# VHH binders against b3qqe0, part 13

Target 1, 332 residues: b3qqe0
Amino acid sequence: MKINLDRTSSGFCIGVQGTIHVAEEKLNQSGELYCLGDVVHNEVEVKRLEALGMETIDIPAFEELRDAEVLIRAHGEPPSTYETARRNNLAITDTTCPVVAKLQKTAKMLHQLGYQVIIYGKKIHPEVIGINGQCNDEGVVIKHPDLSDEAEIAPLDLGRKTALISQTTMDVPGFYELKKNLEKLFAEHGHRNPGTKSGEWMAVRDIDITSEKTGGRAMPELVYKDTICRQVSSRNGKLRDFALANDCIVFAAGRKSSNGQVLYSICKDANPHSYFIEDVDEIQPEWFVGENGKPVESVGICGATSTPMWLLEKVANYIGKTFGDDSGNPDA
Key: E = the ipSAE of ESMFold2; O = the ipSAE of OpenDDE; V2 = 0.75 times the mean of E and O plus 0.25 times the DockQ between their complexes.

## First folded at step 1 (VHH)

Design f05 (framework vhh_7yz9_2)
Fold by ESMFold2-Fast, scan of step 1:
Structure f05 (fold): chain B 332 residues (1-332), chain A 119 residues (1-119)
Amino acid sequence: as target 1 above (332 residues)
Amino acid sequence: QWQLVESGGGLVQAGGSLRLSCTASGFTFSDYAMGWYRQTAGNEREWVAFITKGGSTTYADSVKGRFTISRDNAKNTVYLQMNSLKPEDTAVYYCATELYSGHWDYDYWGQGTPVTVSS
């Protein structure tokens, strides 16, 4: 029986996995590491790393800290955080997700090009604080795409060249509703891109923003870039393919996770020989016998976005030792 | 933290109608915009319809004029009325809301409700 562990469409995304790996490596070297805020939005993983010597600190504690090493989480930090670290002689281990780092660079360059930067997002969210810091905190953060919150809209200068970007974890429909409403608002103020009858804003590419030249073409005054991460939705197709590639599927997630139930249903629809577990105690020997009474040739192990990889590895090891080919013959 | 539960899917003949419902819990429903997405085997989730907290609506071109999104804040429920259904509307339909501020918590989708339109 071959045991296949899904490392591409199960568990934490690659950026979070990178952060955890770096944290573990540092803790193995020194036994001590400060982390600015919760390392991930998963209490089990935070407590596991804290047991290894990690200490979670907030911004006030960070500002008072001296001569220490601090991990920067995947969501990134504004320039002011790095200035505080320099002033306080703090060594930074920076694990900012590449997607977030690229978004921060995009925001910085749009701001440097003179754009009023609108950020679809939540003003108090750490990722948005990091992005807005790249705009000297002059970015306009809009949470309500229908423009119903007058306090969010009050800072807008409808006469300025303007660029719309988004926090990576916002919803795609809200982003495009916001764009539509901003197009209407600016056009009614008399500000539109040349040649657009309904005031359409223009999509821009990284090369348009970061290049000194764009093949002789200037960037428009009213632009947008869809910066929302599609990591979760792309996993559904990969998970289906994984389920199809194995004779039997063991899916691990918390039972109360709506995302876990959705992802499990994708496995079950693709492969009826799929089973849901919260832990190894639920695994049944009969799952590894095919309808013809012979042992299955392959078992796939996968899980939800909220399922840590160590649990999937534990499941793989348990199945391999308990229900592998040799353990299926009591006379061996 | 956030929970969304879809219902109302099923088997329907081409030209027929279905009404999908999504009931929210764990957050103040009336403060958030709500949307519907759909997914067919082998494809990424496709946005279908969106409704703001104020009731303004937007639709994907593929469903415009056939589908209607609405909400009932007293019941914490968003609806998708699907008329003139086509075989290509066959998909699992998901309710979605604005992501909570947890930076790596993407668990804000419902479990989905399957819709099969026979030819």
Scores: ipSAE 0.000, ipTM 0.144, lowest interface PAE 12.6, mean pLDDT 80

Design f06 (framework vhh_brivekimig_d4; at its last look DockQ between E and O 0.02; V2 from the best seeds 0.00; counts 0 for: pae E 15.3 > 2, placed apart)
Fold by ESMFold2, look of step 2:
Parts: C-alpha cells; structure tokens; sequence
Structure f06 (fold): chain B 332 residues (1-332), chain A 120 residues (1-120)
C-alpha cells in the first residue's frame, strides 16, 4: 500500500501559522496564555496548544478575567472586547488579520459619519460580529442579495443615508446583485443620490471616508465599498486531482472549519472513498479494503489550511504501521 | 460530479476575436456566480471576469474591460466569454470557475480549459 501525503496544498496558511507561532512563543516564555475562542478550527491543534499551557475561554470567562494575557484571534473582536481588556488590566496579544482590521475601521468611520451600515454577510460569523460591533450592533446584516428574507430587511430605514460593505469572504457577484437591488429599493422609496439617473450609489474608498471625517468634502448619502477579498486559488483543482489519483482519501480537518468542509466535499465528489477525520482515533480499517477484499493500492492524506502538517504526518505513520505491509513513505 | 467543459479556443492574429463557451453540469448552474480565469505559460492564474448567478451583474479585470464580454444562458447551463481586439498578452489557457456560495473562496474550477493563442 502506497501512502501519498499532500504537502503542497495542505496545512496552515501564513495567517494561521502566524497566530500559532505567536501563541507558541508566548507559551514558551510564560507557560500560560488565554485565547478568546478557538485559535483555529482544528480541535487537535487546540488541544496541543492547551497541553502547552493555553486555555481557551469564552466571553463570560473573559469578562471576569483579571491581570492576565489574552490572545485575540485572526478574525478580530468587537470594541467591547478591548474595553473589557482595559478595565480588567489584561495584556492583549492581538493577531487580528490586517484586512479584517481595516474593514472594522471602515465600518466604524461610516457609522461615526451617521451612515446606516449594511453588511453583506452571515450574521453569526465572527467577522460580521466584529464588524457590527464597530457600528454599535446597529448594522443591518443581509445574506440574501435578492432581498427575499423579510427578517433581514425589516431593520432598514430607507430614508437614512446608507453605506453598503461586505464580509471579506462573500461572493463577488452576490455583492453587486445586492447593490443593484438596494439601489432599486431606495430609489422606489424616493431616496437617490442627487444627479443620478437610476439612483446609483457612489463607490467610495477609504481616503474618501477619511476626508469627510476630517472636514473634507462630504460623500453622497448612498455609498458602497467593495470589501471582498479577491483571490484566485488553484487549491481546489489540485485537491481534486489528488483525490482522483488515490484509491482512498483520508481528509483531516476540524469539523467547525467552513473551508475544511468545502475542501472535503471536493475530495468526496471526486473520490467516493474519501473519509473525514479530526485525528487517528476516527480511522476505520474497512476504509483500506478494496472491493476484492485486498488492501487498496494507494491512500491519499490531505487536509485544510487549518490542519497542521504534523497531524497529517501522524495520520500517514498510523496508517502505514497499522494497515500497511511497510512503513508509510509520504511524498516529498 | 461537478463538470465544467471549456471550448472555443484557437490561434488568432492580434486584433481578432474568439468566443469561449463553458458547459456546466453536476450542479444547479443558476444558483452560482461564474468566472473566467486564465493562466499564461509560466505564470499564476489571473482572474478575468465574473457574472452573478442571475446574469444581472458583471465584472472585468482592467486589462480586458471594454474588449471582453461575459454572459450566461441559464436555460442551457452555459457560460460564455466574447473576446474582441485580442492582444498577444491575452495568450493563455482559459477556464471557467464556479463561485462558492457561503464559503470563503471566490470560486471552484475545472482543470481542463481551452487554449487561446494570439500571435502574428
């Protein structure tokens, strides 16, 4: 049985690696560190860091914590978190992604300028919670671009000056469909930017917002800023090819990872003999037996960007020792 | 299985035109935004154009704006790219991609593609 380890498209991205690295450095220095929420969507990695002295805490525990060091995750926290930290004399190690931090600042400035802020995004997502916290939780979160969800649009005040922004990971075509539908809705209510034929909203940049806040030219009443992070990724295609090249796939990731679930679905669609695990204790021996009753000829091992390479190597070694004729020989 | 099959590539002279097609199957085509991506020899992938699930909104990279037109026919599960005023720098393997709904990636795509070569 040949064991193929995906070293090219699996493992932590640079942002998650940075957060993990900072956590490890702090733990090496002091042997203890609190983390507000799971540092990564991978329970095995969270438990590894907890064995080094990290304690994962929730908001109620954070609010009672005093004179301690707390790590802030990559997707950031609302302002109330930082206010609590100041009151409680907490030392904050803040690993908020710069892209998320910039979006939070944009939302804050728009709110301070009196805009009704509309957030294209998922209400329960931590990024959206942090963004809306910058708007004193008064932001209107819309997930459905066609405005079909009455609960989402009920808070809208069509007469207010309004700004549309987005969670960084939403789909681009949906953002512009939402923009078009909002333009129509506000225009039908009689609210348009002056001098527009069809009630178009003005695209604004951070420099335009900063200029108005510091006493420069005022922006129109209806504006938008496309805050979606644009990436072109070959990972899905490479993962699909990897899944097709092996008789069976063992995919390791945290079940709470949205990206992990998407990547697993790509494996499963390409190769029905794909299996999701969080750690080696979930591996079943029947996965490695082909229809003919003999061991499969190849096993591919891969994971999400939140999956540490040491876990993938652990999986490869376990399969090789437990079910193989020889030790695993992962691809270089 | 999600399938995206590109066609319509070929060799053309600078200033020429091509129309690319992408036949989609294995998913509800009308539920997803779609994109065209290209990859020139020895370079990374480059986003070219996107279209919303309904076809009501389109976006273009600055390098192709005014020359390329993306469109879709949801009744035929087909995505199109009309490419006019082609330049040598448009030479690439072109492939279409399905956008994720509710996920943190812009799109998912087939590895096949259709080759466009613009040369004198």
Amino acid sequence: as target 1 above (332 residues)
Amino acid sequence: EVQLVESGGGVVQPGGSLRLSCAASGFTFSDYGMSWVRQAPGKGPEWVSSISWSGGSTLYADSVKGRFTISRDNSKNTLYLQMNSLRPEDTALYYCAKEYSGYDRLFDYSSQGTLVTVSS
Scores: ipSAE 0.000, ipTM 0.215, lowest interface PAE 15.3, mean pLDDT 80
Fold by OpenDDE, look of step 2:
Order: C-alpha cells, then sequence, then structure tokens
Structure f06 (fold): chain B 332 residues (1-332), chain A 120 residues (1-120)
C-alpha cells in the first residue's frame, strides 16, 4: 500500500508556511510574540502557537502597543503599519510572502509612474489593503469583472494612463474578463493604446516597469500585469486530481470548518472512497480494503487550507504503520 | 459585528418543502461566499451547501443534491435554501455561515439557527 501525502493542494500555502515557521522560531527564542491579525484559522494550530506565547492583536491594539515584537503575516501590510511600528518602537518580523511583496513593489512603481492602478480583488481583504496602500490608497479596486457595480467603477478616470493588476488569490478567468471589459470601456470613450484598433491593453513585465522608471523605454498608456498566484488559484483542481489518482482518500480537517467540508465534497465527488477525519482515532480499517477484498494499492492523505501539515503527516504515518507495510515513504 | 439570522424553519411532512432565509449584517455580504450547515440531534455539524459571492457557483452535499437549492440576493443581504422532497433525516438545526477564501473557517455557532423537523 502506497501512501501519498498531498503537499501541494492541501495545507498552508508556502507563504503561510513561512509565517508559521518564523513565528515558531521567534517564540522559541523569546517566548513572546505579537501577531497582527489571525495567522491561521485552525483552532488546533492557534492553540499550539498560543501555548508557545503568541498573542493575536487587532489594529487598535497594535496602535497602542509599544516596545514589542510584532509579526506581520504573509498577506502583508500597508505602509501605514510600518510607520506605526516605527513610531511606537515596535520590532517588526516581516513574513510577507515574496509574491505579495513583489506585487506591492509593482503597484508602488506603477503608481509612481503616474498610472491609475486598478486592482482586481476584494477591497476589504488585507492583501488588497496592503497593495492599495502602496498606491496611497488611490487605487481602484474592482471585484466584479463584468463592471456591473457602479460604485466600483465610479472613481475610474477613463482618460488616464491605467494599469490593471490583481490580488494574488483571485481567479484567472475573472481577471481576463475584467481586462476585456476594461478594454471595451476605455475604447468606447476614445482611449486606446496607439497603433491598436480594438484598444487592447498591453502586458507588461517587471523589466518594462523598471525601464520606464529609469528613463528607458516608455510603457504603453494602457497596461496589465497578471499577478495571480498560480499555486493558490489551482488548488481545487489539483485536489480533485489528487483524489482521482488514489484508490482511497483520507481527508483531515475540523468538522466545524465549512471550508473543510466543501473541499471534502470535492474529493468525494472525484473519489467516492473518500473519508473525513478530524484525527487519527477516527480512521477505520475497512477504508483500506478494496471492493475485491484486497488492500487498496494507494491511499491519499489531504486536508483543508487550514489543516496543518504536521497533522497530515501524523495521519500518513499512522496509516503507514498501522495498515501499510513499513516501506511506504509518503514522499515518494 | 457579523450577524447572521436564520429563519423559515418549521415542521413539515416527508416529501414537503421549506425555504430557509439568512439575513446578514455587519459585513459586506456581497464580498463573501456563504454556506448552509446543519446539525441533527446527537450528531456533529454537517455541511449542506455553498454559494460563491456572485452566486455563479454552487456546491451541495451528496445527501441533498437534487433536492436543495442554494441562492442569494446580494441587494437584500440574504441567503436562501430551498428544500424540496424533505426526508426525516433532514431534521436538524440549520445555520448559515460566512466563508473566507483561502482559509478554513470554523462555523460560527453564535447564531441560533432555524429548526427543521420532518416527521409524519
Amino acid sequence: as target 1 above (332 residues)
Amino acid sequence: EVQLVESGGGVVQPGGSLRLSCAASGFTFSDYGMSWVRQAPGKGPEWVSSISWSGGSTLYADSVKGRFTISRDNSKNTLYLQMNSLRPEDTALYYCAKEYSGYDRLFDYSSQGTLVTVSS
């Protein structure tokens, strides 16, 4: 019996994993660490970190905090957060995801170059708040790709050079739908890139932005950059594929997690031999017997986005030791 | 403060229909996916259905597929669950929940839910 552990579509994203790792290291060193906002939405994990000395604080508490160490989460923070930290003599441990950090830099540069920055995303999302902060909160955030929300599009200046970017966790189809509709909207109002009949916006790279900033090649007036993180956006599809690739699926998550239940449903739809557990004590021997009465050939271990990887590993190890021949390396 | 108030529950005969509503306040309703969860007596919570923020995508548990329909009206900040062909096993407290993209959120048990009883 081969045990396959899903390390790609389950568990924390690489950014969040990095945050947790740094938090653990800091806590092991100092025994105390403030975290601005919730680091994870898993009760077991939060309790673990709290037991290590982590304290979650909100923005008001952060504003009053002095002479302490504060962890910044993977989704990043706006410049104002750092200014507050400086003013209050807070030591910042910044675990902003590199992808998000790059996006923030991109947004800042575009704004500095005089572009109206359109952000495909959710206005209230911490990541978008951080990105828009790099634009002095002058960015136009659009969530509806069909431009059906008048409030979202009201601040648009259709005559201004404009750059479209995206929150990292948004859907790819929606981004390009938005692009298409913006192209149409601007073109209808007489704003087009020179030399284009249909008014297509042009893809730009970091090198293009840097070049313009340094006095090199000028960028087109209407541009876009696909800044969606493919690791996150492809998780559901990957999870389905993972479920299909194994004879049996053991899905680990909290029973009180709505997201966990949804993801489990995806697995179960793909593979009817999918089972939900909170912990290893719920595992049943009969799950690993095929229809032919023989042991299954493969067992996939996966979980929700908030399921810690250590728990998944625990489950994998348990199954391997209890039901498998000692030879099954989950990383193989 | 996030507030979710469920309504529409009651007693119905097997094969009957009910429509549940969830009134949302304290957050931008249209920014979030929403879910229905139910809890039968003596059992843990069970996910029933989810709907995307736009309403363009819906998901259902196998136990309710073809019988239940989730919908939403963002202009009214209201989530709905149309339940048809009800069965005794559908008897439960029904809760609505706000979903967050990218994170596994625990169900908010602060709401009272609405009781659905299916009995002959």
Scores: ipSAE 0.005, ipTM 0.247, lowest interface PAE 11.7, mean pLDDT 88
Fold by ESMFold2-Fast, scan of step 1:
Structure f06 (fold): chain B 332 residues (1-332), chain A 120 residues (1-120)
Amino acid sequence: as target 1 above (332 residues)
Amino acid sequence: EVQLVESGGGVVQPGGSLRLSCAASGFTFSDYGMSWVRQAPGKGPEWVSSISWSGGSTLYADSVKGRFTISRDNSKNTLYLQMNSLRPEDTALYYCAKEYSGYDRLFDYSSQGTLVTVSS
């Protein structure tokens, strides 16, 4: 049995790695740090940092906190969070992912330029709350690309200049489906970019957004910017390929992780012999026996963007020691 | 006020090298971590690398580990990205980014990016 650990499409994305690294550095310096919300959607990693002195707090606790240091997660926060920190004399250690930070800047500038900002995303997601805060909470959040949810589209002003952006973790096909459906909706209302054959919205670059202020060319009335993180979205295809390349898959993630559920479903759809675990104690011996009653030839180990690599290594080591490993791994 | 100005992009052949620079002004450069983010044509953004305020700690995306090196010169208020063994998939507009200071509500202004094209 060969044990294959997915080091390229599993484990913390670079943004989460950045947050964890900064948290560890601060805890090494002071021995104490508050974190606003779960630092990552993985209880095992949260508990590890709590053992180092981190305390996870919610918004009500944050509003009552005084004279303390608080970590802001990779998801980012709205302006109201920083106002509270200033008022309460809180030192902020801000680990907002650079991709999310850039997205917040894009949203703010589009809003300042008078665009109605449509955000492809989940209204209650922390990242979307942060982005919409940059639009004075006036952004229109749409989750269903087919425009089937009337409540989502009710706030749209079809006569306004409008810009479409996305939460970084949404799906690329859904974003372009939404764009196509918005193009049709606005054109049917009589609002289209001049010279377009089918009412197409125009892609804008960062320089286009800033150039109106710096004396560059005017931007079109109806625009979009693909803000989906390619670091995360490229993992879906790679994970599918990884699942297909192994006889069975052991997928490790937190059960309440939305990303974990999505990625596990990709594995399960590609390979029916995919199994979800939070930790090694859930692993079943029968998973490693093929339909012919013989041991499987390969087992793939993978996880969500919220799963630390050390946990995947723990899983690989456990399987190797318990069920055998002839792949030539250092622990075999 | 606060400005980040990228430069050093250009057209290179696969296997070539480029060094990007980011000139910072309007804030105390040595107090903040810095990052590079890129966006390929027609695609969403990708975080590439980050460096701590002192230069003592660095992080890299898996796609660039071993090929790119981030560095800074606090005496010149300048961030660098040394890019070696360039590939067509490295073609993108590259942006530098300042770490949030705790009271900055937004990603810093005035970053226009520098275009890197790896052509075969």
Scores: ipSAE 0.119, ipTM 0.600, lowest interface PAE 6.1, mean pLDDT 84
ESMFold2 (binder alone), look of step 2: mean pLDDT 81; pTM 0.822

Design f07 (framework vhh_5c3l_4)
Fold by ESMFold2-Fast, scan of step 1:
Structure f07 (fold): chain B 332 residues (1-332), chain A 119 residues (1-119)
Amino acid sequence: as target 1 above (332 residues)
Amino acid sequence: QVQLQESGGGLVQPGGSLRLSCAASGFTFSEYAMSWVRQAPGKGLEVVSDISGSGGRTTYADSVKGRFTISRDNAKNTLYLQMNSLKPEDTAVYYCATDYWSGKELDYRGPGTQVTVSS
């Protein structure tokens, strides 16, 4: 059995790397650091940093905290978090990813221009909470692009000018499926951009949204901006190819990771012999049995942007030692 | 073919406890991670807790950490959620779910069980 570890497209993205680096530096300096929420959606990595002195706190604990230093993770926070920090004399170390910070500004400006903001994303995800906070929590969050969840679409006002944006870690095909279905829904209600044949929404750029350079024309009533991070989404094709190249896939990520769920779905769709784990204790021997009851010829190991490379290496080493590795590398 | 059925919801006072159960059928229960998710009135879905197929790994939302305990009995194909120190904000419909069966998030879930924490 050959063990193939995806070292090129798996592991921390630049934003997560930045947050972990700052957390480690602060812990090395003081041995103490509060982090609001899980520093990354990976329990194994959270426990590693907690062993170094990091204390993970939730919103109720944060609201009671006084005179302390708090790390804001890459996902970002809504304005209310910063208001609480000011009232409670909390020093903020803000590691919000620049891509997320830009997205929050986009959402704020669209809301200020009077748009109903639709966010393709997960309502409970910290990044979405931060984005929706910029919309005074009036944004409509839709996770299911086929509009099958009536509770998600119930808040929609089909007569309002509306803008569609996305959580950075969502899937590109789902975003455009959602856009297509929203175009149909609004057109059926009689709301279309003037001059469109099938109710198409207009793609907008940052300069259009800022209103400082509109080219002498007003922004359309129905618009969208594809805010999905391409540094993350470019992994989709590479991961699909990786999944197809192996008999079995072991995918490691935190269960709360939206990027992890998207990337795992890509693996599963390409290779049904794909399995999700958080750590090595979840690995099942039967996953490595082929159609004839013999060991599979290759196992691919990959993960999400929230998965540290050391964990993927641990998984590779565990599988190699427990089930055999014929790659010729003793560290698998 | 996949079927999930929750039970154990009801009305409880703040500070009280409830134990939810989920009976699963139509798949090899022990091979799949399971989740409890909830939806409060007028709000979206919140993942409350996850458990690995073996039961060796568990996770919890920050809002319930220290108060709720997820567990499973693979011999009985049953998932559990022990809810202690219940708060009014825990009022929601609770769903048993698996999102690893088809590779999609929350593809399979039960009809839900109502939990109301009053007063």
Scores: ipSAE 0.000, ipTM 0.123, lowest interface PAE 19.8, mean pLDDT 81

Design f08 (framework vhh_8dlx_2)
Fold by ESMFold2-Fast, scan of step 1:
Structure f08 (fold): chain B 332 residues (1-332), chain A 119 residues (1-119)
Amino acid sequence: as target 1 above (332 residues)
Amino acid sequence: EVQLVESGGGVVQPGRSLRLSCAASGFTFSDYAMHWVRQAPGKGLEWIGNIYYSGSTFYNPSLKSLVTISRDDSTNTLYLQMNSLRAEDTAIYYCARESYGDWKAFDIWGKGTLVTVSS
């Protein structure tokens, strides 16, 4: 049985790697550190850092905390978190991913320029809470790109100038489906970009949002910016190819990971012999028996952007020792 | 010369509506975003809202349900429609031109028009 570990499209993205590295460094120096919420949406990694002295706290506990150091995770926090930290004399170690920080600045500027900000994303996701905080919590969060959820679209003011942005981990096709459906909805109400014959929304760049002069014209009334992280979204195709190249897939991620659920569904669609785990104790022997009743010839091990490489290596080592040649199986 | 002149202020009873005008001269009015700002007696400046050259409007959330901003580029005039006026709406109302490309800065202001809400 050949064990293939996906080292190129699995494991922490650069932003999460940065957060974990800083957390480890602080814990090695002081032996204690508070983290606001799960440092990453992976309980195994959370438990590892907690064993090193990290304490995961929620918003109520954070509001009562005094004179402590608190880590801010890669997905960022709203302005209210920093206001509470100042009031309570908390030292902030801010590990917000640069991509997320730029997105928050974009949302703030669009809101300050008078745009109704639509956020393609999940309303309860911490990254979206951070982004919406930059919009004074006035952003309209839409998860269903077909506009089928009436509660999501009820807050839309079709007479306002409007900007569409996205949570970094959402899907690119869904973003452009949402844009198309919003274009139709706003055009049916007569809201159009000046100088266009269509209801097409116009792409804006960071320089357009921050630049004071654009050939004598203000920014268009209906705009969008594709804020999806390409480092994350490019993994979809690579992961599908990886899943197809192996007889069996073991996918490791936290169950609360939105990215993990999306990536696992890609594996499962490409290879029906794909299995989701949080840790090695969930692995079942039956997964390594093929349709012919013989051991599978290859096992692929992969994960989400929230999955540490050490966990994927732990999974590979466990499978190799338990079901590989060392298991005493003469057919392997 | 560049100039903004507000008009339409005066004494008005609570619960009534009032429309203010701002006449622009000396520049191409249709090229600029325009703002309304007010100052109550003994208080600081409070931003009411703006209208971009395209006609799109943005309002102070505290005032959105009570005001409407519009413009008529053919007459170089900016308007502020106020509904359900309250005593706390008593203020000097200013028209301001947005500095080209910087919504945080105003380069031209009117002298203001006083609105007094009392019975």
Scores: ipSAE 0.000, ipTM 0.080, lowest interface PAE 25.0, mean pLDDT 82

Design f09 (framework vhh_8h5u_2)
Fold by ESMFold2-Fast, scan of step 1:
Parts: structure tokens; C-alpha cells; sequence
Structure f09 (fold): chain B 332 residues (1-332), chain A 121 residues (1-121)
């Protein structure tokens, strides 16, 4: 039985890896660290770090905290969090994902240039709270790209220059559906980019946002920037291909993780012999016997963006020692 | 699988009280990865969070309802509550229960279908 570990499309994204690495380093040095919110939505990983001295705190506990060091996780925080930290003499170890940090800077620049900022996303999402904080909480958050939710649309000023951006974890088709519907809505109320009859909004680059020059012309009134993270969205196809390449799949993730459930569903749809586990204790011997009564030829091991690689390696090692060739290669 | 269902809405006079209930299935409110929040939406406005309770029992409220609303939970019944006192006409809205949790790259929520609260004479 060959054991294939998915090192390409499973495990922490770069932003989460950075956060975990910094947390481990701090805990190794001092033996204690506060983390604002769950460092990752995987109970096994959270418990591992808590055993090393990490303490997970919520916003009320953070606001009462004094003279301590607090880790800011990959999702980012609004300016108000940093103001509280300054007031309470808290040392911030900021592990905000670079993709999220760039998005916050983009939102701030667009707001400072006088744009009404529309954010495709969920209003209560921590990342969106962080982004909207850069817009002085004046951003218009829209979740429903068909513009069917009138309360989401009510704050829009259709006569104001406007920029559309997105929360990094939203869907690409929904973003472009929203853009299309906003183009129509604004054009029908007489607001178009100068010189356009179609109502088309203009894509902007980072250079355009930070400069007064756009090819020798003023910035367009109606603009958009696709800020969705491709590292996460590109995993769906790769995971399907991985599931198809193996006789059975063992998928490891936090059971309550929405990302884990979505990715596992992709595996199960592609390969019916896919099995969900949180840890090795859930693995069943019968998963590795084919319907012909012979051992399966290959086992694929994969997980969610919330699953640490050490857990996937633990699973590969366990299966190899218990059900397969002890000399087997766990790398695909 | 993860679902929340609201109940307890209705018509009440200004100064009155209502208790909303949120029945959860597919998860437990004692799971530290989850927080239970109450949100409201009035015509012309975006959704507003009016209360949140974290797995450890800590709570948070915006100034608009602080001192008047109390969020709680019964772990044995896996049910959350919003006790609303001294109700004002401005509290008229559809109220939603949401189970909120964090993933490595995002914040996820499971919303109920909402329950109407009307404060009028």
C-alpha cells in the first residue's frame, strides 16, 4: 500500500503558517502568550499551543488586559484594536497575513482618495471589520451580489465616486456578478466613468491607487480591485485531482470547520472512499481493504487550510505502521 | 447540519419585555470555537450585532442596548436567549440568531431565518 501525503494543496496557507511559527517562537522564549481569538479553527492545534502556554482571549478580556504581549492572528484587526493596545500598554506581535495587510492598505488609500468603498463580504467577519476600520467604518458591506438585500444597498450614494473591493475568502463569480449589477445600478442613475456609454467600471492596480498618475489621466470615478486570495480558492481543483489519484482518502480537519467541511465534500464527491478524521483515533482498518478483499493500492492523506502539516504527517506515519509497509514512503 | 432556529418574537408596547430563544443543532454552545450572537435588521439599515456570548461566558453589547438586553445560554438544552427589557420603538427589527466561529482564513456564521419584533402601541 502506497501512502501519498498531499503537501501541495493541504495544510496551513502561508499566512497561517506565519502566525503559528511566530506563536511557537514566542512560547519557546517566554512560556506564555496571549492570542486574540482562536489562532486557527482546529482544536487539536489550539490545544497543542495552549499546552505550550498560549492563552486564547476574546475582545472583552483584551480590553481589560494591561501590560502584556498579545498576538494578532492572520485575519487582521481594525485601528481601534491598536488604539486599545496603546492605551493599555500592550505589546502587539502582529501576524496579520500579508494579503490581508495589503487589502487593508488598499481600502485606506481608496477611502483617503474620497471613494465610497464597497466591500464584497460579511459585515461581521473579523477581516471585514479590519478592512472597514481603515475606512473609518464608512464602508458599504454587500454580501448578496444580486443586490436583493435592500438593507445592504440602502447606504449607497449613487452619485459618489465609488470603489469595489472584496474580503479575501469570498467567491470570484460572486464578485464579478456584484460588479456587473453595480455597473447597471449606477449607470441607470446617471453615474458613469467619463467617456463610457456602457457603464463599465475600471480595474485599478496598486500603482494607480498610490499615485495621482494613471497614464497621464485622473483616477476614474468608478473602480474595482479583485482582492480575493487565489491561494485558498485554487485548492479546490487540486484537491479534487488528488482525491481522484488515490484508491481511498483520509481527510483530517477540525470537525466544526466550515472550510474543512467544504473541502471534504469536494474529496467525497470525487472519491466515495473518502473518510473524515480529527485525529488518528478515528481511523478504521476496513477503510484500507478494497471490495475484492485485497488491500487498497494507495491511500491519500489531505486536509483543510486549518490543518497543520504535523497532523497530516502523524496520520501518514500511523497508517504506514499499522496497515501498510513500515518502510513505505509517505511523500507523494 | 449546523442550524439555529429563533422563536419568541412578537408585538410589544414601548417599555415592555420579550425573550427570544435560539435552538441550536449540529454543534454545542459550550464549544470554545463557537460564539452565539444576536443581530437585528430594520428596513433601510444594515445588520447590527446587538449581543454576543463566547464559549467562556463573556458577553458584549453595543451602547444602544447595553443595560437593557441580556444574552445567555443553557448548555443542557443547547439553547441561547436574548432577554430584551425597556423596549423602544427603535428596537423594531427582524432579529437573527447566529452561530459564529473562526477558521484559519475566515470567520464563518450560521444564521437562522429571523423573528420579527415590533415595538408599538
Amino acid sequence: as target 1 above (332 residues)
Amino acid sequence: EVQVVESGGGLVQPGGSLRLSCAASGFTFSDRSYAMGWYRQAPGNQHERVAIIYSGGSTNYPDSVKGRFTISRDNAKNTGYLQMNSLKSEDTAVYYCAAEYLDSKGWYDYWGQGTQVTVSS
Scores: ipSAE 0.000, ipTM 0.124, lowest interface PAE 19.0, mean pLDDT 80

Design g01 (framework vhh_nb_b201)
Fold by ESMFold2-Fast, scan of step 1:
Structure g01 (fold): chain B 332 residues (1-332), chain A 120 residues (1-120)
Amino acid sequence: as target 1 above (332 residues)
Amino acid sequence: QVQLQESGGGLVQAGGSLRLSCAASGSIFSDYAMGWYRQAPGKEREFVATITYGGSTYYADSVKGRFTISRDNAKNTVYLQMNSLKPEDTAVYYCAADLYRSGWTEYDYWGQGTQVTVSS
């Protein structure tokens, strides 16, 4: 029986993993660290780090803090956070995901160039608050790509030069649906890029935004940049493919996790031999017996984005020793 | 997956205090960021405060220092403590739940709203 652990569609994304690693290193050095906001979407992991000396603080506590070290998490922060840190003599350990940091720079430059910045995303999401802070909080945040939410659309000035970007964690189909609907909306108002019959917006790259000399082409009035993180956005499809690639799936997550419920439903839909656990004691021997009464050939182990990798590794080790080949390896 | 029910609204004099409560039922409360929004007559719905699944708080500039958001995961309830109320705070207050996952699709759930009226 081959045991396959999903390291690409389960557990923390690379940015969050990097933040956790830095937090652990700092706590090992000093035994004390403040974190502005939840370090990760997982109370178990937050409590684990708090047991090591981390203290999670909110903005009011941060504004009163003096002469301390504060971790900035993967989602990033607006400029106002860094201004407070300078005023209060706070040392910042900035673990903003490089993808998010690049996105913040993109938003800032587009705003400085006079573009009305539209952000495909959720207004109250910490990442969007950080991005919008780079636009002096003047960005127009749209979550519903069909333009059905009038409150989201109301701030749009259809006569302004406009740039569409996205929160890194939004869905790719929704981004392009939003772009198509914005192209139609602006064209109906008489605003098009010169030479476009269908009102199409131009895809821009960092080189277009930051350099007038590279390529020599000026940006038109209506532009977009697909800023969605492909590692995150492809996870649902990768998880489905992972479930299909194994005879049996063991999915580990908190029983009441909405994240876990959604991801488990993807596994179960793709592979009916998928089973949900919170920990190893729920694992049943009959899950690893195929229709022919013989052991299944492969078991896939996966979990929610909130499931720590140590738990998935614990599950893999338990299944291997209890139901798989526990005989000695002559080469080990 | 989540149903939200607000309570605690009413009439209060300027300078007074009110505490709003929002009871969540259905799915996992602790996995949701919880927020308060308000809508004054003839205006758009605006952000007031949010508390993340781990307890980090963010406030609109107009309410900073006067309002405090908190949550009780054991009771599946989020609170908004409103102090030093002003006539400009008069609005229908809405509770919202948002599934903050580390980089995934988000959900929006809204309560029915509770009226807060601040007399001069």
Scores: ipSAE 0.000, ipTM 0.130, lowest interface PAE 17.6, mean pLDDT 80

